VHH binders against q9p4d8. Designs and how they scored, part 31

Target 1, 280 residues: q9p4d8
Amino acid sequence: MDFMKPETVLDLGNIRDALVRMEDTIIFNFIERSQFYASPSVYKVNQFPIPNFDGSFLDWLLSQHERIHSQVRRYDAPDEVPFFPNVLEKTFLPKINYPSVLASYADEINVNKEILKIYTSEIVPGIAAGSGEQEDNLGSCAMADIECLQSLSRRIHFGRFVAEAKFISEGDKIVDLIKKRDVEGIEALITNAEVEKRILDRLLEKGRAYGTDPTLKFTQHIQSKVKPEVIVKIYKDFVIPLTKKVEVDYLLRRLEDEEDDDATQKSGGYVDRFLSSGLY
Key: E = the ipSAE of ESMFold2; O = the ipSAE of OpenDDE; V2 = 0.75 times the mean of E and O plus 0.25 times the DockQ between their complexes.

## First folded at step 21 (VHH; framework vhh_7z1x_3)

Design o4 (at its last look DockQ between E and O 0.67; V2 from the best seeds 0.00; counts 0 for: pae E 2.4 > 2)
Fold by OpenDDE, look of step 21:
Structure o4 (fold): chain B 280 residues (1-280), chain A 121 residues (1-121)
Amino acid sequence: as target 1 above (280 residues)
Amino acid sequence: QVQLVETGGGLVQPGGSLRLSCTASGFTFSDYDMNWVRQAPGKGLEWLSTIYSSGSTIKYADSVKGRFTISRDNAKNTLYLQMNSLQPDDTAVYFCARIEYSSGWIEFDYWGQGTQVTVSS
């Protein structure tokens, strides 16, 4: 996806392609993480004496990664959402001025805290090589975790783009729901059970296919492959619900930008105004 | 049962034109965003164009922009693709695809068997 071409960002084909790629990335990262034990010490607050830091080893390492990545403009990208926004630094590279494609408040939609919590408490136990500690690979473990977390964050928050696309597609119907603040209605509108099932089935197949060729990149230890069923469960129980949350949160606020300009305009005009703003 | 049937493919010379049609059945055609995609030999699926359910919003891939025109007739449950200035690299199987949104995904949930387009001198 080319964010410098705003007219293409919300193309349905491009969005779909990006989503497919993110599935692959997440599955791959799970497989990589599966090389290591659960390693609860990595997630325990103040388990290690990290200088000038209060938190877990993962928190520290992730924050340091984000600090570095911010300097190379990672979080200037519209599809990236940091876990630790307070550590971000200015880039020494030339600034990229990405055109705005999403609503003005899009950066305020952030569920990373919940992602982190669910990842350490629910996802890691499901994909790890086993329970317990692996002291010799704490660093590698945490690095793999970061890849998983970042890919999950990107995917889940990508729901904003899908929500925007849906907003454009539905027009008046979704505007009415938003005006009514009908959360259940919005959730129902953005959910198709049959399609959801198909997605999960596809993930199962991908899990089967990809799980047969695990990478031994970080360790020579016997690698436990991630069970495809676990991948499906993770998506069903966590990724999909969190993505829906992101979509709903985004959509509930979708009319804020337009209300500031003309409180009196009819619901049908919002889509047209958005399209006329030169983004499409 | 949802069904999409593509027609209109064939052999054409470079610079020529074709018009593809897709007839939809088994669902409310007017309620869905519709797409054209293609697959060239040895290549992956390429998205070409979307026409939204409203009919007023249309998007094109850069590869076909200015040459291809997507349209729909909801009364006939038919999707169209006018292809002008065809080039050899446009040779592919062309598919009509329905798009669906769900749970943060965008999917081509249904497509036809496709129609072969061959551009050759």
Scores: ipSAE 0.718, ipTM 0.857, lowest interface PAE 0.6, mean pLDDT 90
Fold by ESMFold2, look of step 21:
Structure o4 (fold): chain B 280 residues (1-280), chain A 121 residues (1-121)
Amino acid sequence: as target 1 above (280 residues)
Amino acid sequence: QVQLVETGGGLVQPGGSLRLSCTASGFTFSDYDMNWVRQAPGKGLEWLSTIYSSGSTIKYADSVKGRFTISRDNAKNTLYLQMNSLQPDDTAVYFCARIEYSSGWIEFDYWGQGTQVTVSS
């Protein structure tokens, strides 16, 4: 996928391939995190005397990583969403002028606070090796947490690209729901139980194959400590619902980028009309 | 049972034309976006063209733009691909597939068995 070439981002095959790769990355990251105990001290506010900082060790470490990553343009990319927007800094690299692919407000659709809360309270206990502390591994544990959080964030917020594709596909069918602010109607329109079942079945198969099929990208010769059913439950209970929340939040505002007189008269969304005009 | 059946493949000389058909059953065809995909021997899948359920929006891969035309007849539950100016690198099995954009995912949830197109001198 090349965000400088909108045709590659709006290609449905490329979107699907990206979602598959993000799924693989999340599974790998969960397996790496599963090598550590739950280590609740990592997440406890003010557990450690970090100079000039009020928060958890994880909060501090992630915020520092995001500050550095912002200086090398990570959060200029349309598919990257920060947990700590207030720590981002100016890049010293030449700025990239990405073409507009998502709606103008896309960077305001940010559920990372919810992801962080669910990750520390629900996901970590479910994938950790045990419920205790590992005081000699605090740094390594938190680094694995960062990889988990960033991959979860990227996958969940990629729902904005799926929502844009859905908006273009539905055209004026979805416009009435948006005008009515019908959250439940929009959620029903973007929900397909058979698709959700296929996602969960694939995760179960990948989890079962982990460590026993050396041809897979996430193959390890060390046995995994995370049960496949736990990965499935995390997706079912958190990843899929949060992704749908991102889609609904994105769609509810989608008419802000349209001319009001075009919202009921033309099929297709902002991005499709942009591409059809030959401006890319 | 959702079924998709491709027909119209065959052997053609370079520069020739073929028209593929895909007959759909077991679902409300007019509610779904449809696409054509091909797979050359030993290669991965190549997404060629998409037509929306309304028939009003058409997208083409650069490799086929200007040579291929996708269309549909919702009354006949049939998807078409008119292929012109065929070249040897168009040789592949051609599939039609149904597209589902739901639950934070894009899925080609049903496929036909494919129809072989061979372009040879």
Scores: ipSAE 0.390, ipTM 0.699, lowest interface PAE 2.4, mean pLDDT 84
ESMFold2 (binder alone), look of step 21: mean pLDDT 81; pTM 0.809

Design o5 (at its last look DockQ between E and O 0.87; V2 from the best seeds 0.00; counts 0 for: pae E 2.01 > 2)
Fold by OpenDDE, look of step 21:
Structure o5 (fold): chain B 280 residues (1-280), chain A 121 residues (1-121)
Amino acid sequence: as target 1 above (280 residues)
Amino acid sequence: QVQLVETGGGLVQPGGSLRLSCTASGFTFSDYDMNWVRQAPGKGLEWLSSIYSEGSTISYADSVKGRFTISRDNAKNTLYLQMNSLQPDDTAVYFCARIEYSSGWIEFDYWGQGTQVTVSS
């Protein structure tokens, strides 16, 4: 997807292609993570004496990655959402001015805290090679976690683009729901059970196909690959619900920009009328 | 039952034109975003164009931009693709595809059987 071409960002074909690619990426990252044990120590707050840092080893490493990535303009991209926005630094590269495609508040939609929590508590136990610690691979484990987290974050927050497309597609129907603040109605509108089932079935197939890939990069020991059923469960229980949340949150606010424009036009009209009425 | 039927394909010379039609049945056509995609021999599926349900929002792939025109007639439940300035590289099976949104996904949930377009001198 080329975000410098705003006219193409909401192309349905492009969105679909991006989504398919993200499925592959996430599955691949899960497979990579499956080389390592659950390693609870990586997620425990202050388990290691990290200088000038309060948090887990994962928190620290992820924050450092985001700090570096920010300097190379990663989070200038509209589809990237940081876990630690407070550590971001200015880029030394020429600034890219991406045109606005999403609503003005799109960057305020952030469910990364929930993603991180669910990932460490629910997803890791499901995809890890086994329970327990692997002290010799803590760094590798955390690196794999970061890839998983970033890919999940991108996918889940990509719901904003899908929501925008849906908004355009539905027109008055969705506007009415938004005006009523009907969360349930919006959720129902953005959900098709048949399509959801198909997506999950596809993920199962992909999991089966990709799970046989012998290209384990980090360990000499052949550890168990991620079960396709676990992938499906993760999507069903966490990815899909969080994505819906993102969509709903985005859509509920979708009329804010329009209201502001109307308010400015109305205010300008009054000023012009006041000036034309010769009272000055 | 949802059904999409593509027609209008055929053999055409380079620089020629064709108009494809897709007739939809079994669903409310006007409520759905529609797409044209194609598959050339030995290649993957290529998205070409989309038109939203209201008919005002249209998009094209770079490969066909300026040459192809998508349109729809909701009263006739028909999707169209006007193809001008056809080139040999446009040789493919062309499909009409319906879009469905769900849970943060955009999917082509229904396809036609396709219509063969062959561009050859």
Scores: ipSAE 0.836, ipTM 0.922, lowest interface PAE 0.5, mean pLDDT 91
Fold by ESMFold2, look of step 21:
Structure o5 (fold): chain B 280 residues (1-280), chain A 121 residues (1-121)
Amino acid sequence: as target 1 above (280 residues)
Amino acid sequence: QVQLVETGGGLVQPGGSLRLSCTASGFTFSDYDMNWVRQAPGKGLEWLSSIYSEGSTISYADSVKGRFTISRDNAKNTLYLQMNSLQPDDTAVYFCARIEYSSGWIEFDYWGQGTQVTVSS
């Protein structure tokens, strides 16, 4: 996808290609993280004496990565969403002016706090090698966590691009639902149970194949310790619902970006409003 | 119940033209975005072009841009692909496919049986 060419970003073929790559990346990252124990000390607040910081080792490490990455323009890209927006700093590189392809408020749609909470409390225990500590490799464990979190964030927030494409496709039906603030109606419009089943079935097949593929670079000569069914459960219980939340939140505000209709310019004035409204 | 039937394939010489049709039944055609995909011998699927349900916002893969034109007639439940300047590497089975949006995913959920296009000397 080329964000400097906005006419290609909402191209349905490009969106689907990006989604396929993100799915593959998440599976690979889960398999990489599965070689480590759960290591709860990585996630416990103030477990380590980090100077001038209140949080977990993961919180600190991820926030430092995001601060550095923001300085080299990572979060200027429309598809990157930070976990710690308050640590971002101005870039010292020449700025890139990306054309707008999403609604003006797209950067406000951010569920990374929920992703981080679910990741540490639900996903890590499900994919880890076991419940113990990873004493010798805490740094490597946390780096694998960062890769997982960033790929999950990217996939879930890519729901904004899919929602924008859906908005363009549906026209008047979505507009009525948005005006009514019909959250359940919007969720139903962006949900197809048969397609969700196909997503989950494909994940099951990929989880089996990637865990046993001899050409898989990050798991050479070893099989994955994570069961493919766990990957599917994570998608079903967390990735899919959070993606829908992103889509609904995005769509509910989408009419804010439409040009205002100045009724006094298009037709009638005081007399017409008076007669049609029944006022006075 | 959902059926997509492609027609209009055949044998053409290099530089020739064909017009493919895809007739839809079993669903409200005007509610769905549609696309064309092809599969050359021994190769994977290649997305070619998509068209929104209202008939605008057409997109094309680089490999066919300027040579192929997608269109639809919602009154006739028919999707079209006009193919010009055909070359031997356009030889493939051509499929129309329905697009469904679900849960932050774009799925090609129903496919036709395909129509063979062969470009040879």
Scores: ipSAE 0.482, ipTM 0.764, lowest interface PAE 2.0, mean pLDDT 84
ESMFold2 (binder alone), look of step 21: mean pLDDT 80; pTM 0.797

Design o6 (at its last look DockQ between E and O 0.65; V2 from the best seeds 0.55)
Fold by ESMFold2, look of step 21:
Structure o6 (fold): chain B 280 residues (1-280), chain A 121 residues (1-121)
Amino acid sequence: as target 1 above (280 residues)
Amino acid sequence: QVQLVETGGGLVQPGGSLRLSCTASGFTFSDYDMNWVRQAPGKGLEWLSSIYSSGSTISYADSVKGRFTISRDNAKNTLYLQMNSLQPDDTAVYFCARIEYSTGWIEFDYWGQGTQVTVSS
C-alpha cells in the first residue's frame, strides 16, 4: 500500500495484506526479544542516572528515538503513532502532503500508554528467556523492546483503517449506534468470533513455523524460543482487546466529520466522498 | 454451507472481452462486501476490485482501472466482473471472495474454485 495513493489504502485486499505482514513482524520481534531475560532494571523508573530525565531506561531510549524520527517526518505518516507525543519536534525536511483517508481526529486515537504498560507488565514476563538480569545486554534488550512496541503499536492502531472500512460498509446501522452512544452495540457489530478464531489459528501456525528458524539459534547467546501458544495468548488477551478499544473510540467520534448531507445514506461515506472529490 | 462458483472464463484474443460471474449460496449475499482476485501462473494473488454490499464500488487495482468493471445483482446473488481490452498479462485464474470484518481485521473468508482466463493469439 502507498499512503500517497489513497485508492491503494482503501483497497480491502491491501489492508489485509498489510495486517498479515504486521503479524509476521510481531512474531519475529517476540522471538528476538525472547532471547533475553526479563531484565526488570530496563523498566525501573530512575534505575540509571540519565541526565535531566525522570523515567525508565526504556522510556528514555524510546523517547529519544521518537524525537529524532519526528525530525525526519516519521509521524507525518497516517500509520505512525508515537508513544511520546510531547517529545516530537519540527522537521527540517519539506512537508509531505498525505491525502486524508482517516477521520480528522485519527491521530488523537492513541493507546500507546496502555500498550507500554501491558508490554512491560504482561508481555515481557510471558516471552522472556528467564526472570533475571543480563547487565551486558541492557542496550540490546531495550532495542528489541522498541521493535516489539513499535510493531504492536502499528498493528493495534491499524484498527483505525479497518474501522473506517467497517463504517462505510455498515451504513445507517452503525450511524444509529453512534448517535445513541451505544458502546456495547458497536463492540458487538465489529466483533466476529469465527474470524477471530481464524486469526488465532493462523498465528499458531506461523509461530510454529517461525520459531524453528535456524538463523535465530545461530546468532543467539542463549538458546530460546517463544512458544507459539504464548503468542496466541498475547494476541487474544491484549492485542485484540486493545484493537477493539481503538476501533470503538474511532467510531464513536466518526460523525464529527460528516458533511451537511447524510453521506452514509448515499453509500461510500466519508472516505469514498474524499476520493470522489478529486483531492488526489 | 457457504459456496461461491465462478463462471465465464475461457480463451480470448488480445483486445477482447469477457464477463465473469460468481454465484453465491449459503449466506445472505446482500449483507456482504465482495472482491475479485486473480493469480497468474507461478505468481502471488492480486486484489483486483472490491464492491460494497450496496452495489457501490470500493476500489480498482491500477492494473485494471478503466478496463474492468465490478458489479453485483443482489436479487440474483451474483457478482460480476466485466473485463475489456484484455492483454496477455491478464492470463490468470480469477476468484471471487467474500469479505468479512472483525476486530482490527479484514478477512477473505470464502473463495470460489476459480475460473481460468487465457489471453493469447
Scores: ipSAE 0.529, ipTM 0.807, lowest interface PAE 1.9, mean pLDDT 85
Fold by OpenDDE, look of step 21:
Structure o6 (fold): chain B 280 residues (1-280), chain A 121 residues (1-121)
Amino acid sequence: as target 1 above (280 residues)
Amino acid sequence: QVQLVETGGGLVQPGGSLRLSCTASGFTFSDYDMNWVRQAPGKGLEWLSSIYSSGSTISYADSVKGRFTISRDNAKNTLYLQMNSLQPDDTAVYFCARIEYSTGWIEFDYWGQGTQVTVSS
């Protein structure tokens, strides 16, 4: 997706392609993480004497990664949401002025805390090679965790784009729900059980296909492949619900930008503003 | 039962034009975003254009921008694709696809049988 082309950011084909790609990335990252044991020490607060830091080894490493990545403009991208926004630094690269596609408050929609908690407590045990510690691979384990977390975060927060697209698509129907603050109604509107089932079925198939990757055959140690069923369960129990939360949270606030504009410009519906913004 | 039926394909010379139609049935057409995609021989599916249910929001792939025009008639349950300035690279089976939204997902959930477009001298 090219975020410098605002007219393409909300096109349905591009969004779909991006989502599919992220799905593949997540599965791949799970597979990579499955090479390592659960390693609970990585997630324990102050398990290691990290200088000038209060937290887990994962917290530290992730925060350091984000610090580095911020300097290369990673979090200037509209689809990236940091876990540790307080450690971000200014970039020494030329600033990229991305056009605004999402609502003004989009950066405030952040469920990374929940992602981190669920990942360490629920996801890791499901995808790890086994229970227990691998003292010699703590760094590698944590690195794999970071990849998983970042990919999950990106995917889940991509719900903002989906929500925006849905908002545009539904028009008055969704506006009415938002005005009423009808969370259940919004959830119902953004949920299709049949589609969800199809997605999960596809994930199962992908999990099966990727689990047979010949590259995994060469590792003498029968690295436990992530079970496709576990992937499906993770999506069903965590990814989908968290994405739903993101979408709902985003949509509930979606009219805030319009109220500010209505104070200045009266009558033109969201569609008119969207059209007037030159995006379409 | 949801059905999409594409028509209007055929053989055309380079620089020529075709108009494709997709007739929808079995669902409330006006409630759904619609798309055109194509598949060339030996290639994967390529998204071409989308039109939202309201018809006010339209997007195009760069490959067809300025040449193709998507439109819809909700009263007739019909999606259209006007293709101008056709090139040999436009040779493909063209499909009409419905978009369905789910939690954090956008999916093409229904497809037609497709219509063959061949651009040749």
Scores: ipSAE 0.496, ipTM 0.816, lowest interface PAE 1.0, mean pLDDT 88
ESMFold2 (binder alone), look of step 21: mean pLDDT 80; pTM 0.800

## First folded at step 22 (VHH; framework vhh_7z1x_3)

Design aa1 (at its last look DockQ between E and O 0.88; V2 from the best seeds 0.00; counts 0 for: pae E 2.3 > 2)
Fold by OpenDDE, look of step 22:
Structure aa1 (fold): chain B 280 residues (1-280), chain A 121 residues (1-121)
Amino acid sequence: as target 1 above (280 residues)
Amino acid sequence: QVQLVETGGGLVQPGGSLRLSCTASGFTFSDYDMNWVRQAPGKGLEWLSSIYSSGSVTSYADSVKGRFTISRDNAKNTLYLQMNSLQPDDTAVYFCARIEYSSGYIEFDYWGQGTQVTVSS
């Protein structure tokens, strides 16, 4: 997806393609992570004497990654959300001014804390090669974790784009729900059980197909591959619900930007206002 | 039952034009965003164009931008694709597809049978 072309960002075909690609990335990263043991020590607070840092080894390493990535403009991209926003540094590269496609508050939507918690407590035990510690591979394990976490974060927060598209699609119907602060109504509107089942079935098939990939990066020994059923369960129990949360949180605030504009512009429908912004 | 039926395909010379139609039934057509996609021989599915339920917002793939126009008549439950300046590489089966939003996804949940478009001298 090219965020420098705002007219293409909310193209339904592009959004769908991006989502499908993110599935592939996440599954691949799970497979990579499955080469290593669960390694609980990586996630335990203050397990290692890290200078000037309170937290787990993973927390530290992820923070350092985000510090570096921020300097190369990673988090200037609209689809990237940091786990540790407090450690971000300014870039030394020329600034990229991405056109605003999402609402002004989009950057405030952040569920990474929940992602991190669920990943370490629920996802890792499901995808790891085995229980217990693997002392020689703590670094490799944490590196693989970071790839998983970043891909999950991107996917889940991409719900903001889907929510924006839905807002445009529904028009007055969703506006009424938002005005009423009807969370259940909004959630119902963004959920189709039949489609959800199809998505999960697709993930199962992908899990089966990708589990035999010989291109494992860190394979010293043949380790257990991720079970396709575990991938499906992770999506069903965690990825989808958190994505819905992101969508709901985004939509509940969506009228904040419109209220500011209505003070200046008359009775045109919300869709017309969006069109007038030059994005479509 | 949801049904989509594409019509208007055929043989056309390079530079020619065709207008495809998709008639929808079994659901409230005006409530759904609609799409055109195509599949050429030996290739995967390619998204071409989308139109939102209101009909005021449209989008196009780069491959067809400036040549194809998507429109809809909600009163007639019909989706249209005007195709101008057709080229041999536009040869494909063309499908209309309904969009559904679910669980943080955008999916094509229903498809028509497709209509064959062949561009040849």
Scores: ipSAE 0.832, ipTM 0.923, lowest interface PAE 0.5, mean pLDDT 91
Fold by ESMFold2, look of step 22:
Structure aa1 (fold): chain B 280 residues (1-280), chain A 121 residues (1-121)
Amino acid sequence: as target 1 above (280 residues)
Amino acid sequence: QVQLVETGGGLVQPGGSLRLSCTASGFTFSDYDMNWVRQAPGKGLEWLSSIYSSGSVTSYADSVKGRFTISRDNAKNTLYLQMNSLQPDDTAVYFCARIEYSSGYIEFDYWGQGTQVTVSS
């Protein structure tokens, strides 16, 4: 997808392709993290005497990565959401003026605090090689954690793009539900149990394929077997529910960006305004 | 009992045109976004074009933009793909597929059996 071409961003094929690639990236990152023990010291607040910082080693390392990445415009892109917004810096590169594809409040839809909590308390214990510490691998472990967290965040917050596409597709029905604040009705429109089952089955097959990849086996030397069922459970219990929360939170506010002007246009003109903006 | 049936494939010369049709049954066609996908021999699936349920938004892969046109007639439960300026590398089985939204995904949940398009001299 090209964020400079709004029509490619809400292109349903591009959205689907991006989601499938994010799925592969998450599975790969889990396998890479699985070569390390749980290493609880990585996540313990003030375990290490980090200068001018109160927090965990992971918190510090991730915040430093986000500071550097912001300087090269990572968080200017609509599909990137920071864990530590307060550390971001101005870029020294020429600014990219991305067309507005998502609603004006899209950057306020941020569940990274929940992702970080679930990652450290639930996901790490489920995929780690063991429960102990590996003192000579703390940096490598935390780098693997960063990859996991960033890929999870991207996947979950990509729900905003899926929600926007759904709004455009069936906006009249969703508009009524938003006005009624019908959260359950909105959840029903973005949920299909049969399709969810197919998604989980695909994850199971991918987990099996990655776990038996001879290249990973030879490259990692001490490959821990991440059970495919653990990957599926992480998606079912955390990734999918958080993604739906992002979608619902996004949709509930979607009418904040709409206005009607009887002097120039009849009611329902939001579709015409969208078309006039060049998103088609 | 969702069914999607593609028709209109065949053999054409390079530079020729074909119009594919996909007739839908077993579901409310007008509720669903739809797309066309193809699979060339020995290759994976390639998304070509999508159309929203109302027909209000269409999109195209770069490989077919300007040559292919997607459309739908919700009264006839039919999806169309007009293909112009066909070349040998357009040779493939062409599928229509239904789009479904779930769990923060967009999925192609039902497919037709496909129709063969062959472009050769």
Scores: ipSAE 0.434, ipTM 0.754, lowest interface PAE 2.3, mean pLDDT 85
ESMFold2 (binder alone), look of step 22: mean pLDDT 81; pTM 0.809

